# Designs tried in a protein design chat: VH-VL binders against Cytochrome c oxidase assembly factor 8 (COA8). Part 113

Target 1, 167 residues: Cytochrome c oxidase assembly factor 8 (COA8), of Homo sapiens (Human) (q96il0)
Amino acid sequence: APERGAERRDTAPSGVSRFCPPRKSCHDWIGPPDKYSNLRPVHFYIPENESPLEQKLRKLRQETQEWNQQFWANQNLTFSKEKEEFIHSRLKTKGLGLRTESGQKATLNAEEMADFYKEFLSKNFQKHMYYNRDWYKRNFAITFFMGKVALERIWNKLKQKQKKRSN

## First folded at step 6 (VH-VL)

Design g94 (framework fv_belrestotug)
Fold by ESMFold2-Fast, scan of step 6:
Structure g94 (fold): chain C 167 residues (1-167), chain A 122 residues (1-122), chain B 108 residues (1-108)
Amino acid sequence: as target 1 above (167 residues)
Amino acid sequence: QVQLVQSGAEVKKPGASVKVSCKASGYTFTSHYMHWVRQAPGQGLEWMGVINPSGGWTSYAQKFQGRVTLTRDTSTSTVYMELSSLRSEDTAVYYCAREGFDYLPSHGMDVWGQGTTVTVSS
Amino acid sequence: EIVLTQSPGTLSLSPGERATLSCRASQSVSRNYLAWYQQKPGQAPRLLIYGASSRATGIPDRFSGSGSGTDFTLTISRLEPEDFAVYYCQQYGNSPFTFGGGTKVEIK
């Protein structure tokens, strides 16, 4: 089976993408949620005549996506691991086994789990703060470059029209 | 204990390809980016590229674009660096290195493999 | 790409002295994502500092990093015999990631 996380398009030969999503025409495509991050990846279409500015925007968006995917994959893994450790610790403290008499995993009630969630959020406050800061900075940069690309495309379209009139 | 173990030394002829492996252990393989860095004899460090083991997404330094391919196998917790069209200038020690997480979303390359010597000789 | 320039190329000092190493970027490093590595002959690099000023796990407090934007410094407050090595700065704020040329800290 093909890997869902294909090689980055900017590493492929000019005009060739190693992973082209199924679509009626080549364009950006949103994939299924990543198993670990729960985020949907965007697969970027690379036009044959991609400008340096368009390449900078695409690479910035790809890099931001990878950063975002990595952060949430790690966060979700940490949450799951610490949740299990918390449950085991509390069950041991109560003198309860990790499994019920029926062989099912023993669980904590909603009030006890609320303690874990509160602790996890408090513990990770600074990490989430830095994530949000970086996320805003990256989105600002992406928006800025999107504006520049839009202006470049308008300029090129106008230049092409003028050239046709001259010829 | 977190550890990266690389494959053994390689001797190749010009024009050949080499594939170096890096096996990770002691942590969740898919939660950390993996970088490849090389060092020619008596020279400094040179970044080659990075792979996200979760999605398989890669990014390469322009100098190696078209010659380097980074891949991974999640079932064996192993990343691979394949370099084609080898020339004498590619003689170097090749390192894999894990990108760490602690307080911030990213904090440099915190764990390194022992290095793989690749010699290209005519 | 961001070019990192390290100075001096070689720093000759005696044990007990203070070492100050410079790393200058050709343009601003995003998020202050600047790391320092130590490398001894025949060994892989070892992470010392990340995020310009945060010490990596297990790194002695005699190592400190400072700076922001384009100008970064690694300081070793009191050199020990095991600190004589080559030191590299590396930015990971902007793709492609780049390393400085290194500073060799050697015994006088």
Scores: ipSAE 0.000, ipTM 0.456, lowest interface PAE 15.9, mean pLDDT 80

Design g95 (from g93 with heavy chain R98T L100S E101Y Y102E F103W G104L S105G Y110I; framework fv_belrestotug)
Fold by ESMFold2-Fast, scan of step 6:
Structure g95 (fold): chain C 167 residues (1-167), chain A 121 residues (1-121), chain B 108 residues (1-108)
Amino acid sequence: as target 1 above (167 residues)
Amino acid sequence: QVQLVQSGAEVKKPGASVKVSCKASGYTFTSHYMHWVRQAPGQGLEWMGVINPSGGWTSYAQKFQGRVTLTRDTSTSTVYMELSSLRSEDTAVYYCATDSYEWLGTPFDIWGQGTTVTVSS
Amino acid sequence: EIVLTQSPGTLSLSPGERATLSCRASQSVSRNYLAWYQQKPGQAPRLLIYGASSRATGIPDRFSGSGSGTDFTLTISRLEPEDFAVYYCQQYGNSPFTFGGGTKVEIK
């Protein structure tokens, strides 16, 4: 039962005196940022005695994460593609090349880019409204199921205490 | 407990417009998208469009763009589907439908009872 | 738009038999957002399956969905008398949302 095993360099959490590679914890952990969405994925811990309600909550959270990852990956790709197309179109219209004499990437000034940002935001307004609505729906559902799981856990604890004290 | 109640059957002449209502109850009206789907006699289901009741944002199937208008009244929790320039081919049962919080990613788990629109003579 | 083709158009079976219904998409359905609905005469459709394989609330376990991409299947393991109806697949992964033409499951 020593709680300080992890504080010793050569001791694993189980009290092993030999060095072991880091293990996944007994709770959720956060991974590195996804290269497309730039969001950090959460890898969900699955309890040994997961209830059907707990499984439903976990699946809901996993599906929400996947939806969120896909949305932002797609949005980032669309933004980058349309930004490049806008810059190339404007430079071509001005008779300019894509690179400067110094070999640097040719750019538009802030005033010219403001036109792109206004157009992009306007064009994507409905898409972002859909995203925000779905985001709130998803978080409402997650909160609701978290509440149900919490009540289930309280009920199970009360059942155990009642059984133990019914001598 | 969640319920969608639609207005009664309509009989219209070709060239007229029809406006069907769908009243929602038992849930937060502005938190769910409302879809419209129609079904001609003996035919399959056809998606017409969707409205976000909060902002009034709409999206329509290409076939119905220019003829269909979706609107809502948040004070009465009601969505309206107006179809103009009616033709005999518009004779169908019109349904409103929405998704639920319990089944995220579901398109239509709650449906209205349907409204029959007949376009004749 | 994505066109969904259901086959067969009509499936004649007896209670207790297994029904297998096919839905094929002209293009890959995003996120496998494919649903199955049951419709009886004079009634609105009832959601059975969503996300290709997840059963909706209250739907008996004899109903199962499978498939991904362009090929999807609805299976009813043992037909009950109340299962004789028309079944529609629907994709909601790509706008506009589209439905298949339907498969009528009728008593033999």
Scores: ipSAE 0.000, ipTM 0.457, lowest interface PAE 18.1, mean pLDDT 79

Design g96 (framework fv_belrestotug)
Fold by ESMFold2-Fast, scan of step 6:
Structure g96 (fold): chain C 167 residues (1-167), chain A 123 residues (1-123), chain B 108 residues (1-108)
Amino acid sequence: as target 1 above (167 residues)
Amino acid sequence: QVQLVQSGAEVKKPGASVKVSCKASGYTFTSHYMHWVRQAPGQGLEWMGVINPSGGWTSYAQKFQGRVTLTRDTSTSTVYMELSSLRSEDTAVYYCARGDIYFESTPYYMDVWGQGTTVTVSS
Amino acid sequence: EIVLTQSPGTLSLSPGERATLSCRASQSVSRNYLAWYQQKPGQAPRLLIYGASSRATGIPDRFSGSGSGTDFTLTISRLEPEDFAVYYCQQYGNSPFTFGGGTKVEIK
């Protein structure tokens, strides 16, 4: 029976989700948020006449996406674990259960949670520093190659127009 | 008290660029996403993009490809939205809005909003 | 693109009455990632509900959200004078993130 396309989701060994865009896509496609990283993956369309420079840019963007997905998947798992441990510990200290009488999950107020967020960010500052450094390096490289691809496309269009003009 | 205070109204000509600021206070600036949303007169709300203030990581709506740039200055707890190549259809109120903590699984709803910045693009 | 349709467009009620606002999606919203916002003239939106049914911090318990998939509801159990405003639903389960056209709750 026809569905909305050949859409599926797979999880890679690194904990990064993989997905498949609609079958007849001719553009880059953005998928649903990854379960672990909470980032939306991009599936890059590959034209049949892709230049070597365009391929290099696409592979760089794909590799950067995988790196970014893995970093945030790991950070989100660590954050979730430590947040639950913090909440559980504070509720236990107050003599409160993990759930209210209505069956809802018990929570802490904003002031108590602010202390946890500050501590978590402080504890992870070195990892975030390395992430920021690598993120800027990757973005610079991507921007540089995007510029090169744009110039190549402009040049090719100009060559094509000149050929039409002379023929 | 958590507050987001935006810069004042702007009037621009087509083809110009505009840069709107959003200054945060009352919370740890680097712990929450910051979103930008616009509202054209007589139309609905439209999501433009999000920035992680800790790393400066950004994600943009495809509609604004190449035109929108989100940046931040952690020393002043300020986020900036720059929109280039302005057209008359860019006339709108532009809001910054605080998202959830950037490690959470639901970062895309917005709990605290700036007052809005009116940007008018006219002849 | 998921289109969110809010109904009714205008709801005329008196203080003390129950308000029921509908938000229908053209396609299923992933993970029930749907939020409700309140907006008064000249003001920024205010978050009321996220994740279809979770009340935001500081929001009175008279506000409740329900629903899943394509059919979502915001209920105000007993309208207070300050509740007369425009209400928007927003889905953040599927890119691009989209908003409904709004429901105006006005005094009868």
Scores: ipSAE 0.000, ipTM 0.451, lowest interface PAE 14.8, mean pLDDT 80
Fold by OpenDDE, second read of step 11:
Structure g96 (fold): chain C 167 residues (1-167), chain A 123 residues (1-123), chain B 108 residues (1-108)
Amino acid sequence: as target 1 above (167 residues)
Amino acid sequence: QVQLVQSGAEVKKPGASVKVSCKASGYTFTSHYMHWVRQAPGQGLEWMGVINPSGGWTSYAQKFQGRVTLTRDTSTSTVYMELSSLRSEDTAVYYCARGDIYFESTPYYMDVWGQGTTVTVSS
Amino acid sequence: EIVLTQSPGTLSLSPGERATLSCRASQSVSRNYLAWYQQKPGQAPRLLIYGASSRATGIPDRFSGSGSGTDFTLTISRLEPEDFAVYYCQQYGNSPFTFGGGTKVEIK
């Protein structure tokens, strides 16, 4: 079986805008939209006394964010490339130039573009299904760990109250 | 530094094919169109064709339609121009030239050129 | 196809003189989609002007482009010895992206 050469997915440069929140921040910060993914990155707060469970939650959130950023960066790039290729191909077939007489970029009408969107969605349907599945799995895991962290915090508060009553 | 490096000179017989390579460096290869332009000895510049950043779309001048094939290899950052059914009139210097940025409304001017490849077609 | 006609075919001038090169299109070209190139003997072309009037990076101020519609002009305000070359206009509004026939600027 010929090894299907792994199409080296042009990894969009992971230039996640290193939004650095102020050093005194006690909360998560949301950055501007990334230029490739259009997703707003979150800078997660790190408590001074971060528990192992809190650390695990934070890492899982970070990994999920990176995964989302990479997915959408690549998807947006693919969409933009395929859209432009489709437009150029159709214009060529019509014997039209790449620019209008006014010097604007030549475009297709909404009906012609509907074919592109239909084909693009069809072609990428499985990819989107896998993304959605994995998105739910990741968010479920995050939610589960959020619950565990909440319970841990409650337990720690109760222990502290008991110790204060015993002294 | 942005650079286009072309393959060496070629000598071909009439009816043969030639494949010229253009290796790009110093920029995002997958963001730019690549043009091919030739120049016969003592003549002007003649646009041959263009390939899009993905390599999935090409446009050729009518004169070269059916004889020219542009391809690109993203893994090696190389664009190829193949010209078939060579004639004596195809004796020229062939240039690759970088075009506009794919995702911008940048015009299709050619800002970076290869050094050229001399193709000689002789009996 | 848009045909670009350059005039004159040859321009003989002395260093320090003003050079004016014409490029006429067979049909209207958006002023934003005309480029000028310089080519010296044995060298690849070099972009001078894009968008009819915008200088490319590293191009001296003595080079200027103007025009719209069908008539475009490249002006060299003061010819330097290194400016003796062939100049080509090119339209890139519509495929094919045609070149003019060139104007040779030579020393008088």
Scores: ipSAE 0.014, ipTM 0.589, lowest interface PAE 8.3, mean pLDDT 85

Design g97 (framework fv_belrestotug)
Fold by ESMFold2-Fast, scan of step 6:
Structure g97 (fold): chain C 167 residues (1-167), chain A 122 residues (1-122), chain B 108 residues (1-108)
Amino acid sequence: as target 1 above (167 residues)
Amino acid sequence: QVQLVQSGAEVKKPGASVKVSCKASGYTFTSHYMHWVRQAPGQGLEWMGVINPSGGWTSYAQKFQGRVTLTRDTSTSTVYMELSSLRSEDTAVYYCAREHLYDFSGTAFDIWGQGTTVTVSS
Amino acid sequence: EIVLTQSPGTLSLSPGERATLSCRASQSVSRNYLAWYQQKPGQAPRLLIYGASSRATGIPDRFSGSGSGTDFTLTISRLEPEDFAVYYCQQYGNSPFTFGGGTKVEIK
């Protein structure tokens, strides 16, 4: 059968994004923005001789990326849904249809939408605070493990130099 | 019908470990924090720690740091609280409780498990 | 950590009376993220009030919360027989989360 060609990979089970990295890449690759989260995914290179510590760091970074992607995808969907519900409710109370005479979506003016934005921002204050708490917690953990990996690499190089000098 | 169902009562000897489960249903498991709170007989409520089920990230009260471990299994929508090096003072009812994090109202601990009695005696 | 002090420890009242329960924080609670829970013997706590003054779903309007900063109050305007229980305040604005020692509302 003909070779399949370039393959597409998802960053998450939800299918957050699909793209093909360069075929000969030996480094992490950054993709286009996800349709729902507007964040750019990173596909991590897996070395053949990856240490357990390096694997832990990579999995931590992958998990953090998936968490971040899901958070913003959900936030954007919630915003869109609540915005539509607000517009629908306001238009219904005004006796207006959801469509203009030309069949286009009926919209509220900026003054009317200000009420929605004020409520949405107030409602999301706590959610954003917890997001920031988790974001800093995750970045601290990633930085900590990056430091451990760096120390492991330095120690391994020192051991190699020590071994060579002992001969 | 959001529900948290905990495992049954446990009797342990001093020095043993106990692992209590809390199975969530009726909501998106990974969108809410899960807290653990205990209550010794005739005493008040004591916060032990929290887990984010999405990433498995945890934070513990200093009193329990080093003895408590919170974990989760997303395939079964279950969180676990494991407490090691048990003492008689650990005799209590242990509760899991949901923090309604992604509800825009921030409703504190709105849903609680029924509680699991852990008795530590020789 | 923020220490919450509830007073009185025990409040002895008759049905129909007004109950006023106090919760004082050792430091200002961020964003007024203070909750009140009701607990009856052998049962899990039940959320009554969150955000200092917002009533949880299904909670009767005789329950009200007020206060800000370090001083918070739970008021039950007219006690019903089912309201005799232990009440706990909790702050969730600052880590670690902490609970008050509880106020027992008992029949006189």
Scores: ipSAE 0.000, ipTM 0.461, lowest interface PAE 16.2, mean pLDDT 80

Design g98 (framework fv_belrestotug)
Fold by ESMFold2-Fast, scan of step 6:
Structure g98 (fold): chain C 167 residues (1-167), chain A 122 residues (1-122), chain B 108 residues (1-108)
Amino acid sequence: as target 1 above (167 residues)
Amino acid sequence: QVQLVQSGAEVKKPGASVKVSCKASGYTFTSHYMHWVRQAPGQGLEWMGVINPSGGWTSYAQKFQGRVTLTRDTSTSTVYMELSSLRSEDTAVYYCARDTPFYELGSYFDYWGQGTTVTVSS
Amino acid sequence: EIVLTQSPGTLSLSPGERATLSCRASQSVSRNYLAWYQQKPGQAPRLLIYGASSRATGIPDRFSGSGSGTDFTLTISRLEPEDFAVYYCQQYGNSPFTFGGGTKVEIK
């Protein structure tokens, strides 16, 4: 929600704990899979002398990760919601309650569920295409900044060697 | 304003068929399932079946399986109930009733048609 | 199928009195998916309560529903002249959907 930061600062909301990497790590760490997105979050290591370019790259990667987490969390929630609605709609059409006469949970067979999966994929095709387009854009930007960081590191190495030669 | 308007009273002989209509207005016709419920004179309510107006899919109570047919016409926002092989026990008031939206859990009937009296007599 | 038994069959009361109507299921109703309908002579049923206790739009607060599992109650806190009617319970938690036999609330 847009107000999460303000709520966290102002109201100190009680929420579920989030994963944290070990203190003083010297490399990136991977956390457990997110409940909603099924993706493993990455916590990026911040070097003591991080350059402005390295910071921009790290923030871009963090923003891309957050975008991926939000997209897949929303997709998975939408899938679960629409699947439940589809099942209930089909049971309704059959004049069935959520439970059979024996009290067992009413279910749909694989052929009926195949109709749902086909409709879900078709309905969400445009969203998936936009996701792929954004992914290409973000991947290009990340690659570009990775190149700039690599050039900066080469330049710094070269300058250091030149200083040593002058002595 | 949501309205369900049913066709007029029918008098039929045993063995005949009857077709009752229910015209919906005031809401999106394809977003709500439509049920049919009947009531014999001085007796309680009996569920007959349901139709999905969007896909035309139907489900019937076991007692009416093979005798009842539910259909719809989306261009006129009308559902139809046809009952064949009529017997004197089929004398009743027949109601159409609107279900919750197709995506909602449960099936309670928030709007009902005024009822159509079908009398089966020799 | 779940059989719904309503009691009493007839309830004779005066305006201003409290009416308590019972609906008992032969087995537990899933999710307490039970509705109450009011039917006046010559009219279609009207939804009063759904989900055992939720009032339908436009229904006066003198109508309340309660109960769970197999025992459900409709209460009319103070009968108005227009409340004398037949009341039906309906379960929609288990297949097939079934209705009770009705309770007639009549003027004493």
Scores: ipSAE 0.000, ipTM 0.466, lowest interface PAE 17.0, mean pLDDT 81

Design g99 (from g93 with heavy chain R98K D99E L100Y E101D Y102S F103L G104F S105G T106H; framework fv_belrestotug)
Fold by ESMFold2-Fast, scan of step 6:
Formats: sequence, structure tokens, C-alpha cells
Structure g99 (fold): chain C 167 residues (1-167), chain A 121 residues (1-121), chain B 108 residues (1-108)
Amino acid sequence: as target 1 above (167 residues)
Amino acid sequence: QVQLVQSGAEVKKPGASVKVSCKASGYTFTSHYMHWVRQAPGQGLEWMGVINPSGGWTSYAQKFQGRVTLTRDTSTSTVYMELSSLRSEDTAVYYCAKEYDSLFGHPFDYWGQGTTVTVSS
Amino acid sequence: EIVLTQSPGTLSLSPGERATLSCRASQSVSRNYLAWYQQKPGQAPRLLIYGASSRATGIPDRFSGSGSGTDFTLTISRLEPEDFAVYYCQQYGNSPFTFGGGTKVEIK
């Protein structure tokens, strides 16, 4: 059973699943959901003439994806592990086995599980508070840079058309 | 121009409670989280908890859960740390610390001067 | 909770020398959210480095941070007299936030 006040062993974050985008891709590619985070990874296409601004946007998006994938992979694994530990500890205090007589995994009723959810939410409140704040800030930054890149691309297209029209 | 100014030293008996204040100035008080960290004589730093001054939401280290209460007063830009059921082990310097809010981190960029709390019989 | 172990406990060096301070985590620090603080006797800690390698505003270039995952380093390229102090690492990637035990950099 988990001991309160004792140094807790962190569940090591699961490595995010690696995906293989189609070879010779000239566009961003979206992969299948990661086994642990259940999020779809994006492989970003890198143009040969990528501007410094486009590079900043791509790196911000890549870093945000890595952060988001790690967070949810860790959160999902921690939730599953702590849920099982909670169920095992409660069954042990009742003198019950981990399996029913039918061989099914033993479980707790909804009222008993409410204690787990309350404890889990309380314990993870700080983690979720910082995650939500960072998630919104990063998405605002991505949206801002996307706007800048769009304006740059429009201006470059106008420059190219003007040059060709002058011939 | 950011400043965090803490209340003066306290001497308390075991079983008493202490309430330390931290007055913020030079920035928008409700825009940054505030942390509390203590340091026993000759020892390292120990994180106690955090408060969001905007909504008043708090989160505490497990060791202090049930004994520590963080509050704020937005009209005076002040955060408070109240620690109850004091023990001799609670003798320490208590710091408030402002969180720096950036895209790539949230470290403690400014600290109060510290408040010495001595628990003596 | 993540335990941070700083080594050595004490570094005895002369001005002008390079100081290398280690901070090891018991498990991987999320996003490399690791900071370094300097503390002088009777004073509050001062932020030096955050996000493992970003210098805080006003911190001299001689201070640099590196590392990732579980192994982090603070380097002071050429010690100045004012750099003799206690240094603490802190992780803020995982709840609860934790600090290392400190490394004292003292004059030889």
C-alpha cells in the first residue's frame, strides 16, 4: 500500500511511441495515436527554403508536441498504476483477494472509487494547473507565429508575382 | 522594481500557530503564482505550497497538508502563510517567492527577504 | 517525489578557476524544468538558470547550465570573488517541487 509522507517512487514516464512518416513526404504527416498518450503525433515537413520565422514556428510546435505527448503518456500510466494500487490496498484491508471466484479482476464500488478520484485529483492538482496554463500559453504563441508566417508567405508571393510580371 | 516584503520574526510555543505575510509590489499581483519555501538552520530549501492570487486556488506539499493554509488579499497585494500545530522542527526561515511565467519555464525569479520563525518551549 | 542529489557537497577553489556542480535526479525531470539558485549567508536565494540552460535576467555569462533527463550541471567558467556561495538545484517539472541539498563553493 502507498505510504503517505514517505518519498514516493515516481512512475517513470513511458517513452512516447515513435512513428514513421511516409518516405519523401512534402507535407506535414499525422501519425496513428500513441499507445500511451492516445494523441496523434505530427511529423513536420521542412522546406529547403525555410525562413527563420518558419523554423521558429516549427520548433515551437515540435517542442509543444513532445511536451504534450510526455505529459499525457506519464499521466495515463500514473493513473492506471495508482488506480490498481488503490484497489489492491482497499481489497487487502477488507481481507479480499485480487480476483473474484469467477477469475475476474476484483473491483470496488462507485462510492469507494470516489475516494480514489478525490485523492488523485488533489494529488495532481498542481500538475494539472501548470499543464493547463502552459498548454494555453503555448497555443497562443503557436497561433501568433502562424499568423506571422502566413503574412510572410503572402508578402513573398506578392514579391514573386511582381517580379514575374515585370518581365 | 519587483519587491516582496515579509513580516518580522516570530517566536512561538509548541502547539501554537504562526501567520507570515508577504507584500508584493512592482508587478500585477494577480498575474503570477506565489510559492512558500522554508529553510531550517544549516539545512537546505523545502517547498511548502503555491497559491494563485487571482482565483485563490492553492496546492500544498503532502508533508504540510492539513497544517498549512495559504491565503491572499488582492486589495493589499499580500499573500499569507499560516502554519498550525507548531513543532520544534518548524524552526526555520520562511520565504515567499514569485513565479516567473514564460513559455519555457516557471522558476522562482524574486524572493522575499525571509521571516525567521522560532518554536521554543 | 523526485529526489535531487547535488555533488560535491563542498567545492574548494580559487578565484579564476572553473567550477562544475552536479545535480542528479532520482527519475527524469519533465521538460528539463530544472533551475539553479545562488544563496549567500543571511540572504534569500537568487535565480541563476532555469529550464536547465536558460540564464535569468541580469546573470553574468560565466554562469551556464546544461544537462537533461536525470543529469544536470551548473558551470561557472571563471570564479569571481562574489561567486563563493551555496548553490541549489530545483526541479519544477514534477509535483511536488523539490530542491537539492546544495553545493558550497568556498575559497581555497
Scores: ipSAE 0.000, ipTM 0.563, lowest interface PAE 11.2, mean pLDDT 83

